# VH-VL binders against q8ixk2r445to577, part 216

Target 1, 133 residues: q8ixk2r445to577
Amino acid sequence: FFGMLQNKGLTDYCFDYNPPDENQIVGHQVILYLCHGMGQNQFFEYTSQKEIRYNTHQPEGCIAVEAGMDTLIMHLCEETAPENQKFILQEDGSLFHEQSKKCVQAARKESSDSFVPLLRDCTNSDHQKWFFK
Below, E stands for the ipSAE of ESMFold2; O stands for the ipSAE of OpenDDE; V2 stands for 0.75 times the mean of E and O plus 0.25 times the DockQ between their complexes.

## First folded at step 10 (VH-VL)

Design P10 (framework fv_zigakibart)
Fold by ESMFold2-Fast, scan of step 10:
Structure P10 (fold): chain C 133 residues (1-133), chain A 119 residues (1-119), chain B 107 residues (1-107)
Amino acid sequence: as target 1 above (133 residues)
Amino acid sequence: QVQLVQSGAEVKKPGASVKVSCKASGYTFTGYAMHWVRQAPGQGLEWMGYINPYSGGTKYNEKFKGKATMTSDTSASTAYMELSSLRSDDTAVYYCAREKYTSYYFDYWGQGTTVTVSS
Amino acid sequence: DIVMTQSPSTLSASVGDRVTITCRASQDISNYLAWYQQKPGKAPKLLISAASTLQSGVPSRFSGSGSGTEFTLTISSLQPDDFATYFCQQYYSYPYTFGQGTKLEIK
């Protein structure tokens, strides 16, 4: 799968990676932002290794969740995907993070109306349903 | 060079509709949310809503639901705001404003369109 | 809705003065606050974002501070070009709301 990773519940929002420094493309939080169809920061690849890759810049980034955290951050991709970078995209659209046994949910940042993907207990909420567009 | 150029002043009778345009240039139109803000004479600024030009998705201030309609034309890089059933208290300057990418505040504004509702 | 209250509503000052305008939010908005300058007959111009980030091209005499519910805009040495109305805006939650404005006028 390639393209924009859009949320079913938060209908106009897509995974977005917009690092403030082009010379430091890893280490920042993945956000949700209005889908724009321009590729670049909203273009992701879902791989056979269950990675969500950001390959707009080199070196390629892979979305990861650090131990004990619930935020999705950009890490460097590895030749063999580590467990913290593996997400299973289910047929129902849920995005299951294997290492934590949690699902990616569209959520508010700080209670504001800015949005981020976060790990949460798996539910059948449309805010936990994702698809490539 | 980012520019937002709005349509000219309008004078309307109560009950009429008005459609204001905002033509964008100098950036990729579909990449940025376009907001609408009005300012009544001598008053402060009031947020009306936004449109995502890529999807056509909109978010309205509750006060303007059913009153304002926001649309866009991607081929023309133009956003529109139509206000129906005009009343005298709709007399205002209407601004389009571009949302800073992923930051939510407004980095560029149109010059404004004066709408006068008089009988 | 989050209510934004500015003080003072009008402020008379002289060139060279240090001017401070305050803005209060009815609830915690973190640092999701912008300051705009509006001159007569013109659209608002962004001065400061994220409570304290000065925008490119804005003179260094402008500064912003605060977080949560209390914010200030300061002009360290007022210049003739600074006579205008200033608005604060929260972009923490919809609907976005603005303060009523502070008109800065010549003494």
Scores: ipSAE 0.800, ipTM 0.920, lowest interface PAE 0.9, mean pLDDT 93

Design P11 (framework fv_zigakibart)
Fold by ESMFold2-Fast, scan of step 10:
Structure P11 (fold): chain C 133 residues (1-133), chain A 119 residues (1-119), chain B 107 residues (1-107)
Amino acid sequence: as target 1 above (133 residues)
Amino acid sequence: QVQLVQSGAEVKKPGASVKVSCKASGYTFTGYAMHWVRQAPGQGLEWMGYINPYSGGTKYNEKFKGKATMTSDTSASTAYMELSSLRSDDTAVYYCAREKYTGYYFDYWGQGTTVTVSS
Amino acid sequence: DIVMTQSPSTLSASVGDRVTITCRASQDISNYLAWYQQKPGKAPKLLISAASTLQSGVPSRFSGSGSGTEFTLTISSLQPDDFATYFCQQYYSYPYTFGQGTKLEIK
């Protein structure tokens, strides 16, 4: 799958990666932002290795979560996908993070009305349901 | 260069409706949320809401729900704000303002449209 | 709603003065605060975002500081072009709210 990764519950919001320096693709948090349909920083690829790749720049970045953390950050992709970069997109739309055994949820950043994907205990909430457009 | 150009001044009677336009140029219109802010004479700024021009999705300040309607025309790169059942206290300058991409603050503003409600 | 309170409401100053304007939020807004300058008959102009980030093209005499609930806009050496009304705005939570404004007048 590839395209805009949109949330079912938080309608109109898509995965977005907008690093301040286009020549420094890694190290920043993945956010959720209003869907714009132009690709670019909202264009992602879901691979057979269970990676979510940032598919608008070379070299491509891969979304990862560090052990003990709940935020999604951009890392460089590796030849063999490490466990912290593996997300299982399930039939019901859940994104299950292998290493932590948690699901990706659309959530508020610091209780603000800015939104980010965070790891949370898996529920059947629409805020944990994702699909490619 | 980025520009937001608003429609001209309007004088309306109480009970009428007014539709203000905001034509965007110099950027991809669907990539940025467009907000509406009003300012009564000699007063501060009041946020009304925003529209996502890509989806047509909107968010209103509760004070303006049922009063203001925001729409957009992507082919014309134009956002609209319609205000119904006008009262004298709707007299204000109405601004459109573009949201900085993922910044949430307003980086560009239209010049403003003065709406005067009088008999 | 988050209430934004500015002080003072009116400030008289002379060219060359150091001027400070304070903005307080009724709850913690982290650094989600912007400052705008508005001249009579004109639209507001963004000066500072994220409490302290200067907008490109804005003179370096302008600076912002603060986090949480207390924020300050400083003009280190006031120039004639700076006489205007200044507004703070929180963009932490909807509805977005503005301070009542501080009118900076020539002494």
Scores: ipSAE 0.780, ipTM 0.920, lowest interface PAE 1.0, mean pLDDT 93

Design P12 (framework fv_zigakibart)
Fold by ESMFold2-Fast, scan of step 10:
Structure P12 (fold): chain C 133 residues (1-133), chain A 119 residues (1-119), chain B 107 residues (1-107)
Amino acid sequence: as target 1 above (133 residues)
Amino acid sequence: QVQLVQSGAEVKKPGASVKVSCKASGYTFTGYAMHWVRQAPGQGLEWMGYINPYSGGTKYNEKFKGKATMTSDTSASTAYMELSSLRSDDTAVYYCAREKYTHYYFDYWGQGTTVTVSS
Amino acid sequence: DIVMTQSPSTLSASVGDRVTITCRASQDISNYLAWYQQKPGKAPKLLISAASTLQSGVPSRFSGSGSGTEFTLTISSLQPDDFATYFCQQYYSYPYTFGQGTKLEIK
């Protein structure tokens, strides 16, 4: 699978990675933003190693969650995917983070109407359902 | 160079509708949400809503639901805002404004379209 | 809705003066505040985003500060080009709302 990773509940929002510094593509939080269909900052690839890869810039980035955290951040991809970079995209659209046993949910940033993907206890909410478009 | 060029002034009678256009150039039109803001004579700015030109998805200020309709034409790089059942209190300058990608504030504005509703 | 209140509504000043305009939000908006300049007959122009980030091409005499509910726009040495109406805007939550404006007039 590849393309825009769109939320079922937040119907016009897609995974987006727009680092403020083009010379440092890693270390920043993945956000949700209005889907734009141009690929680039919203183009992700789901791999056989269960990675969500960002290949718009070189070197390629892989989405990860650091131990004890609930935010998705961009890390460098490894030759063998570490556990914190593995997400199981289930047939019901749930995106399950194997190491933490939690699901990726579209959530409000702070109390604003800006959105980010966060790890939350798994539910059947449409805000935890994702698909490639 | 980013430019937003709006259609010319309109004079309408009460009950009519008006459709204002905003032609974008100098950037990828589908990459940025387009917002609409109005300003009544001598008054402040009032946010009306936005359209995502890629998807056609919209969000309206509750005050304008059922009154304003936002659309876009990607082949023409043009956003539209149609206002129906015009009343005298719809007399205002209507602006389109581009949302800065992932940052939500308005980095570029159209020059404005004056809509006058008079009987 | 978040209500934005500016003070003063009108301010008279002379070239070279230090000018301060205040904007208050009815609830905490973090730093999701922008300042716009509007000259008669023209569209608003973005000056400052995220409460304090000066936009490219905006003279360094403009500065913004504040977080939460109280924000300030300062012009350190007023120039003739600066006589205009200034608006603050919150982009923390929909609907986005603007202050009523502060008209900066020549004294």
Scores: ipSAE 0.642, ipTM 0.887, lowest interface PAE 1.6, mean pLDDT 92

Design P13 (framework fv_zigakibart)
Fold by ESMFold2-Fast, scan of step 10:
Structure P13 (fold): chain C 133 residues (1-133), chain A 119 residues (1-119), chain B 107 residues (1-107)
Amino acid sequence: as target 1 above (133 residues)
Amino acid sequence: QVQLVQSGAEVKKPGASVKVSCKASGYTFSGYAMHWVRQAPGQGLEWMGYINPYSGGTKYNEKFKGKATMTSDTSASTAYMELSSLRSDDTAVYYCAREKYTDYYFDYWGQGTTVTVSS
Amino acid sequence: DIVMTQSPSTLSASVGDRVTITCRASQDISNYLAWYQQKPGKAPKLLISAASTLQSGVPSRFSGSGSGTEFTLTISSLQPDDFATYFCQQYYSYPYTFGQGTKLEIK
């Protein structure tokens, strides 16, 4: 799968990675933003190694979650995917992070109307359901 | 160079409708939310809502729900705002404004369209 | 709705003066605040975003500060081109709201 990774519950929002410096692709948080269909910052690939790759820029980035954290950040992809970069996209649209045993949920940042993907306990909420468009 | 060019001034009678256009150039139209803001004579700015030109998805200020309709035409790179059942208190300058990508504030504004409602 | 209140509503000043305009939010908006300048008959122009980030092409005499509920816009040495109305805006939550405006006029 590849393309825009859209949320079922927060219907007009997609995974987005907008680093302030295009030459420094690691260390920043993945956000959710209005889907725009232009690729670029919203183009992701789901790989056979269970990675979510950001491959619009070089070097290629892979979404990761650091131990004990709930935010999704961009890391460099590795030759063999480490456990913190593995997400299982399930048949029901859940995106399960293997190492933490939690699911990716569309959530508000600080009670604002800006949104981010966060790890949360797995539920049947549409805010935890994702699909490639 | 980013530019937002709005349609010309309109004079309407109470009960009529008006449709204001905002033609975008200098950037990829579908990539940025377009907001509408009005300003009554001698008064402050009032947010009306936004449209995502890619999806056609909209968010309205509750005050304008059922009164304003926002649409867009991606092939023409043009956003529209239609105001129905006009009253004298709809007399205002109407602005389109582009949302800064992922940052939410308005980085570019149209020049404004004056709508005058009088009998 | 988040209510934005500016003070003063009108400010008279002379070229070369330091002027400050205050904007208060009715609840915590973090740093999701923008300042706009509007001249008669013209559209608003973005000056400052994220409470303190000066926009490209805006003169360095303009600065913004604050977070949470209290914010200020400062012009360190007023120039003739600065006589205008200034608006603050929160973009923390919908509906987005503006202050009532501060009209800066020549003394």
Scores: ipSAE 0.823, ipTM 0.926, lowest interface PAE 0.8, mean pLDDT 93

Design P14 (framework fv_zigakibart; at its last look DockQ between E and O 0.97; V2 from the best seeds 0.82)
Fold by ESMFold2-Fast, scan of step 10:
Structure P14 (fold): chain C 133 residues (1-133), chain A 119 residues (1-119), chain B 107 residues (1-107)
Amino acid sequence: as target 1 above (133 residues)
Amino acid sequence: QVQLVQSGAEVKKPGASVKVSCKASGYTFKGYAMHWVRQAPGQGLEWMGYINPYSGGTKYNEKFKGKATMTSDTSASTAYMELSSLRSDDTAVYYCAREKYTDYYFDYWGQGTTVTVSS
Amino acid sequence: DIVMTQSPSTLSASVGDRVTITCRASQDISNYLAWYQQKPGKAPKLLISAASTLQSGVPSRFSGSGSGTEFTLTISSLQPDDFATYFCQQYYSYPYTFGQGTKLEIK
C-alpha cells in the first residue's frame, strides 16, 4: 500500500512529515495534518517488512517508536527492519506496533487542536483506524 | 509570489445573501487551508472558519454555523464565503487568509471585501 | 472560547521610543501566539509567529516574547512606519481568537 495514510475518526487528517529543511530529513516527530492530495509530505509506503516509509526525500525515512516513548519519530531505514520500525496494518484498519503491544491513535498535541499519531492501548476507536488513500 | 485577491465591495439590503470570492495564485491552492476572518467597523478581528480546498472539508466558528457557507473551486484556485439572511450587524470587512503549512497561523491575507448591509 | 486581552487599548508614543504591548490568554496556549500589524484600510500583516519568531522581512526592532498566558510585543526604537494597530491571535484551539487590538498613535 502507498499513498496518504488517513484517519477514519479524525476525518480529513493524514500522516504528515514536514522536516525543517532538506539537510535534516530524519529525527523529527511525525504529525497529522489536513489531507491535501499532493503527495510529498503526506506520501507514505507500507512495505512487506511492515515499515511505514517516507520517500519524498533521500535517504528514505522509516517511522519508529523508541523504547518507553509514545511518539512516532522518523529514523533512517535499515537493511533489515528493526522491531521498533514494524507496524502491523490489521484488517480493521488498526496499526499495531508489536514491540510495544500498542496501537497508533490520532491524538491531540497537548490540549490543542493540532494533532499527532501516538501509541495508545488498543481500542476499537475510529481514531485508531487508518487507511491508504 | 503568493497573492490572494478578493472580490469587490458589496452593498446589500437586509435579508439578502452575498458571496465573497478569494482567488489564490503563486502556490498550489489545494495544499493550504483557507480561513475567513471578519472585522466590523472600528472593531477587532473575528475568526469565521476554514475550508480544506482539497477535500472541501470545513470547520466553522459556532457563531457562524448556518449563517456562513464556505466552498472552494480547486480548478479556479478560488475560495468562496457566502453569508445568508444578511442583517445590519453583518456589515464588516471580510478577509480570506492562508494558513501556514502545518503551523496554523496566517501567513498571507487577501485585501478584504467590504460588505455593507443597509435599508 | 479562549479570550485574548491586550493592554493597553491605545498607546501614544514618539519616534525613537521603546514600546511594549501585552497580550494575555484566558488559558495556557503554550507558544501558539501570532502578532499582526494593521494599517488603516489594509489587511493585517503577520509580524511574529510562535510567540517569538520574527517573520522574514520584518524589521529587527520588532520582537516577541512569552509563553503560556502572558505575551509581549516590543518595538525597540519606534519608527514613523510603525504607527498602526497591533493584534495578537491564539491558534492553539478552535475557535481561533484575537485580542481587541492596540492602537499605536503619535504622541
Scores: ipSAE 0.854, ipTM 0.936, lowest interface PAE 0.7, mean pLDDT 93
Fold by OpenDDE, look of step 11:
Structure P14 (fold): chain C 133 residues (1-133), chain A 119 residues (1-119), chain B 107 residues (1-107)
Amino acid sequence: as target 1 above (133 residues)
Amino acid sequence: QVQLVQSGAEVKKPGASVKVSCKASGYTFKGYAMHWVRQAPGQGLEWMGYINPYSGGTKYNEKFKGKATMTSDTSASTAYMELSSLRSDDTAVYYCAREKYTDYYFDYWGQGTTVTVSS
Amino acid sequence: DIVMTQSPSTLSASVGDRVTITCRASQDISNYLAWYQQKPGKAPKLLISAASTLQSGVPSRFSGSGSGTEFTLTISSLQPDDFATYFCQQYYSYPYTFGQGTKLEIK
């Protein structure tokens, strides 16, 4: 699967990665932003290694969850996907992070109207359901 | 060379409708939310709402629901805002403004369109 | 709705003066605050974003500070081109709201 990764509950919002420096593509947080269909910062791929790959720039980035965190951070992809980069996109649309045993949920950032994907206890909420478009 | 060019001034009677256009150039139109902001004579700025040209999704200020309708034509790189049932207090300068990508503030503005409602 | 209150509403100053405009939010908006400059008959121009980030092409005499509920725009040495109306805007939550404006006029 590849393309825009859009949230079901938070309509019209997609995974978005827009690092401030194109030469520093890792270490920043993945956010949610209005879907725009241009690719680039909203183009992701779910791979056979269970990675969510930011497949726009070289070297390629893969979404990871750092220890003790609930945010999604861009790391470099590795030949063998590390445990903290493994996700299961389930048939029901839930995006499950294997290491933390939590689900990716569209959530408000700091009670603002900005949004980010965060790890949360898995529920049946549409805000935890995602699809590629 | 981002530019937002709005349609010309309008003079309308109460009860009429007006449709203001905002033609974008210098960037990919569908990739950026377009907002509309109103400024009554001698008054401050009021946010009216936005449209996502890609999806057609809109969000309105409750104050302008039923008053303003936002649309867009990606083939023409143009955003539109229609005001209905015009009243004298709708007299204002209306601006289109591009949202800074992922940052939510407005980095580029149209020159404004003056709408005058007078009997 | 979040209310943005600017002070003063009108400010008279001379070229070379240090000028400070304040903006207060009715609730914590973190650093989701922008400053705009507007001249008569013209559209607003973005000066500062994220409370303190100076936009490209904006003279360095402009600066912004603050977080939470109190914000300030400072012009270190007023120039003739700076006489205008200034607005703050919160983009923390919808509906976005602006301050009522501060008209900076020549003394």
Scores: ipSAE 0.824, ipTM 0.935, lowest interface PAE 0.6, mean pLDDT 95
Fold by ESMFold2, look of step 11:
Structure P14 (fold): chain C 133 residues (1-133), chain A 119 residues (1-119), chain B 107 residues (1-107)
Amino acid sequence: as target 1 above (133 residues)
Amino acid sequence: QVQLVQSGAEVKKPGASVKVSCKASGYTFKGYAMHWVRQAPGQGLEWMGYINPYSGGTKYNEKFKGKATMTSDTSASTAYMELSSLRSDDTAVYYCAREKYTDYYFDYWGQGTTVTVSS
Amino acid sequence: DIVMTQSPSTLSASVGDRVTITCRASQDISNYLAWYQQKPGKAPKLLISAASTLQSGVPSRFSGSGSGTEFTLTISSLQPDDFATYFCQQYYSYPYTFGQGTKLEIK
């Protein structure tokens, strides 16, 4: 799958990666932003290795969750996907993080009207449902 | 060279409607939310809402819901705001403003369109 | 709605003066605060974002500080071009709201 990774419950919002320095793509948090259809910062690929790749630019980035954290952070992709970079996109749209056994949820950043994806206990909430467009 | 150029001043009678345009240039129009802000004579600024020109999705300040209708024409790189059932207290300057990508504040503004509603 | 309150409403100052304008939010807005300058008959112009980030092309005599509920805009040495009205704006939550403005007048 590839394209804009959209949230079912938080409509009109997509995964977005906009690092402060285009040449330093590692170590920043993935956000949610209004879908815009231009590709680039909102273009992701879900691979056969269960990676979510940011691959419009080189070097390629893969979304990861660091041990003990709930935030989605950009790391460099590796030949064999590390366990913290593996996500299962299920039939019901839930996005399950294997290592932590938690699901990706659209959440408010600091209780504001800006949004980020975070790991949370899995529920049936539409805010935990995702699809590619 | 980002520019937002708005349509010219309008004089209307109570009960009429008006449609203000905001033509964008120097950037990819559909990639940025377009906001509308009003300023009544001698008054402060009031946020009215935005449109996502990619999806057509809108969000309105409740104060203006039913009064304002926001649309866009991506092929013309133009956002529109229509005000209906005009009253004298709708007299104001209306600005379009572009949302900074991922940061939400307004980095570029149109020059403003004066709408005057007089009996 | 988050109410933004500026003080003072009017400020008289001379070229070369250091001035400070304050903006208070009715609740914690983190650093989601912008400052705009507006001259008569013109659109607002963005000066500061994220409470303290100076925008490209804005003179370094402008600075911003604060977080949470209290914010300041400082002009370190006023120039003739700085006499205008200044607005703060929160972009923490909808509806976005502006302070009522501070008119900076020449003595």
Scores: ipSAE 0.706, ipTM 0.904, lowest interface PAE 1.4, mean pLDDT 93
ESMFold2 (binder alone), look of step 11: mean pLDDT 93; pTM 0.947

Design P15 (framework fv_zigakibart)
Fold by ESMFold2-Fast, scan of step 10:
Structure P15 (fold): chain C 133 residues (1-133), chain A 119 residues (1-119), chain B 107 residues (1-107)
Amino acid sequence: as target 1 above (133 residues)
Amino acid sequence: QVQLVQSGAEVKKPGASVKVSCKASGYTFTSYAMHWVRQAPGQGLEWMGYINPYSGGTKYNEKFKGKATMTSDTSASTAYMELSSLRSDDTAVYYCAREKYTDYYFDYWGQGTTVTVSS
Amino acid sequence: DIVMTQSPSTLSASVGDRVTITCRASQDISNYLAWYQQKPGKAPKLLISAASTLQSGVPSRFSGSGSGTEFTLTISSLQPDDFATYFCQQYYSYPYTFGQGTKLEIK
């Protein structure tokens, strides 16, 4: 699977990675932003190693969650995916982070109307349901 | 370079409708949300809402729901804002403004369209 | 709705003066605050974003500070080109709201 990773509940929002410096693509938080269909910052690939890869720039980035954290951040991809970079895209659309046993949810950043994907306890909420477009 | 060019001034009678256009150039039209902001004569700025030109999805300020309709034409790189059932208190300058990608503030503005509603 | 209140509403100053305009939010907006300059008959122009980030092409005499509910726009040495109306805007939550404006006029 590859393309825009869109939320079922927060319907006009997609995974987006817009680092401040396009020549330094790792270390920043993945966000949710209005879907635009132009690829680039919203183009992700789901791999056979259960990675969510950001392939629009080099070096290639892979989404990770650090131990004890709930934010998704961009790290460098490795030949063999480490556990913190493994997400299971389930049949119901849930995106399950295997190492933490939590699911990715579309959430408000603080109490604002800006949005981010965060790890939360798994529920049947449409805000935890994702699909590639 | 980025440019937003709006349609010319309109003078309308109460009860009429008006459709203001905002032609974008110098960037990928579908990648940026377009907002509409109103300024009544001698008054401050009032946010009306936005449209995502890619999806056609909109968010309105509750005050303008049922009054304003936002649309876009991707082939023409043009956003539209239509006001229905015009009243004298709709007299204002209407601006389109582009949202800075992922940052939400307005980095470019159209020159404004004056709409005057009078009998 | 988040209410944005500016002070003063009108400010008379002379070239070379240090000018300060204040903006208060009715609730915590973190640093989601922009400042715009508007000259008569013209569209607003973005000066400062994220409370303190000066935009490219804006003279360094302009600066912004603050977070939460209290914000300040400062012009360190007023120039003739700076006489205009200034607006603050929160973009923390919908509906986005603006201050009523501060008209900076020549003394």
Scores: ipSAE 0.798, ipTM 0.926, lowest interface PAE 0.9, mean pLDDT 93

Design P16 (framework fv_zigakibart)
Fold by ESMFold2-Fast, scan of step 10:
Structure P16 (fold): chain C 133 residues (1-133), chain A 119 residues (1-119), chain B 107 residues (1-107)
Amino acid sequence: as target 1 above (133 residues)
Amino acid sequence: QVQLVQSGAEVKKPGASVKVSCKASGYTFTGHAMHWVRQAPGQGLEWMGYINPYSGGTKYNEKFKGKATMTSDTSASTAYMELSSLRSDDTAVYYCAREKYTDYYFDYWGQGTTVTVSS
Amino acid sequence: DIVMTQSPSTLSASVGDRVTITCRASQDISNYLAWYQQKPGKAPKLLISAASTLQSGVPSRFSGSGSGTEFTLTISSLQPDDFATYFCQQYYSYPYTFGQGTKLEIK
């Protein structure tokens, strides 16, 4: 699967990675933003190693969650995917983070009407359901 | 160079409808939300809503629900805002404004369209 | 709705003056605040975003500060081209709201 990773509950919002235009593209938080269909910052690849890859730049970025954190951040991809970079996209659309046993949920940033993906306890909420478009 | 060019001034009778256009150029039209803002004499700027030109998805200020309708034509790179059941207090300058990618503030504005409602 | 209040509503000043315009939000908006300049008969122009980030092409005499509920726009040495109306805008929560405007006029 590859393309825009869109939320079922927070309709019209997609995974987006908009790093500073400096040399280093890793270390920043993945956000949610209005889907635009242009590829670029909203183009992700779901791999057989259960990675969510950002392929717009070399070296390739892979979404990860650091221990004890709930935010999704961009790390460098590795030859063998580490556990913190593995997400299971389940048949019901849940995106399950194996290491933490939590699911990715569309959520507000700071109570604002800006949105980010965060790890939360798994539920049947449409805000935890994702699909590639 | 990013430009937003709006349609010309309109004079309407109470009860009529008006449709304002905003033609975008210099960027990929579907990559940015387009917002609509009005400015009445003696009042401040008032946010009306936005449209995502890619999906057609909209968000309205509750005050304008049922009053304003936002649409877009991707082949023409043009956003539209239609105002129905015009009243004298709808007399204002109407602006389109482009949302800065992922940052939400308005980085470019159209020149404005004056709508005058007179009996 | 978040209410934005500017002070003063009108300000008379001379070229070379340091002028400060304030903007207050009715609730915490973090740094989701923009400042726009509007000249008569023209559309607003973005000056400052994220409370303090000066936009490309805007003269360095303009600066913004603040966070939470209180914000300021400062012009360190007023130039003739700066006589205009200034608006603050919060983009923290829908509906987005603007201050009533501060008209900066020649003394």
Scores: ipSAE 0.800, ipTM 0.923, lowest interface PAE 0.9, mean pLDDT 93

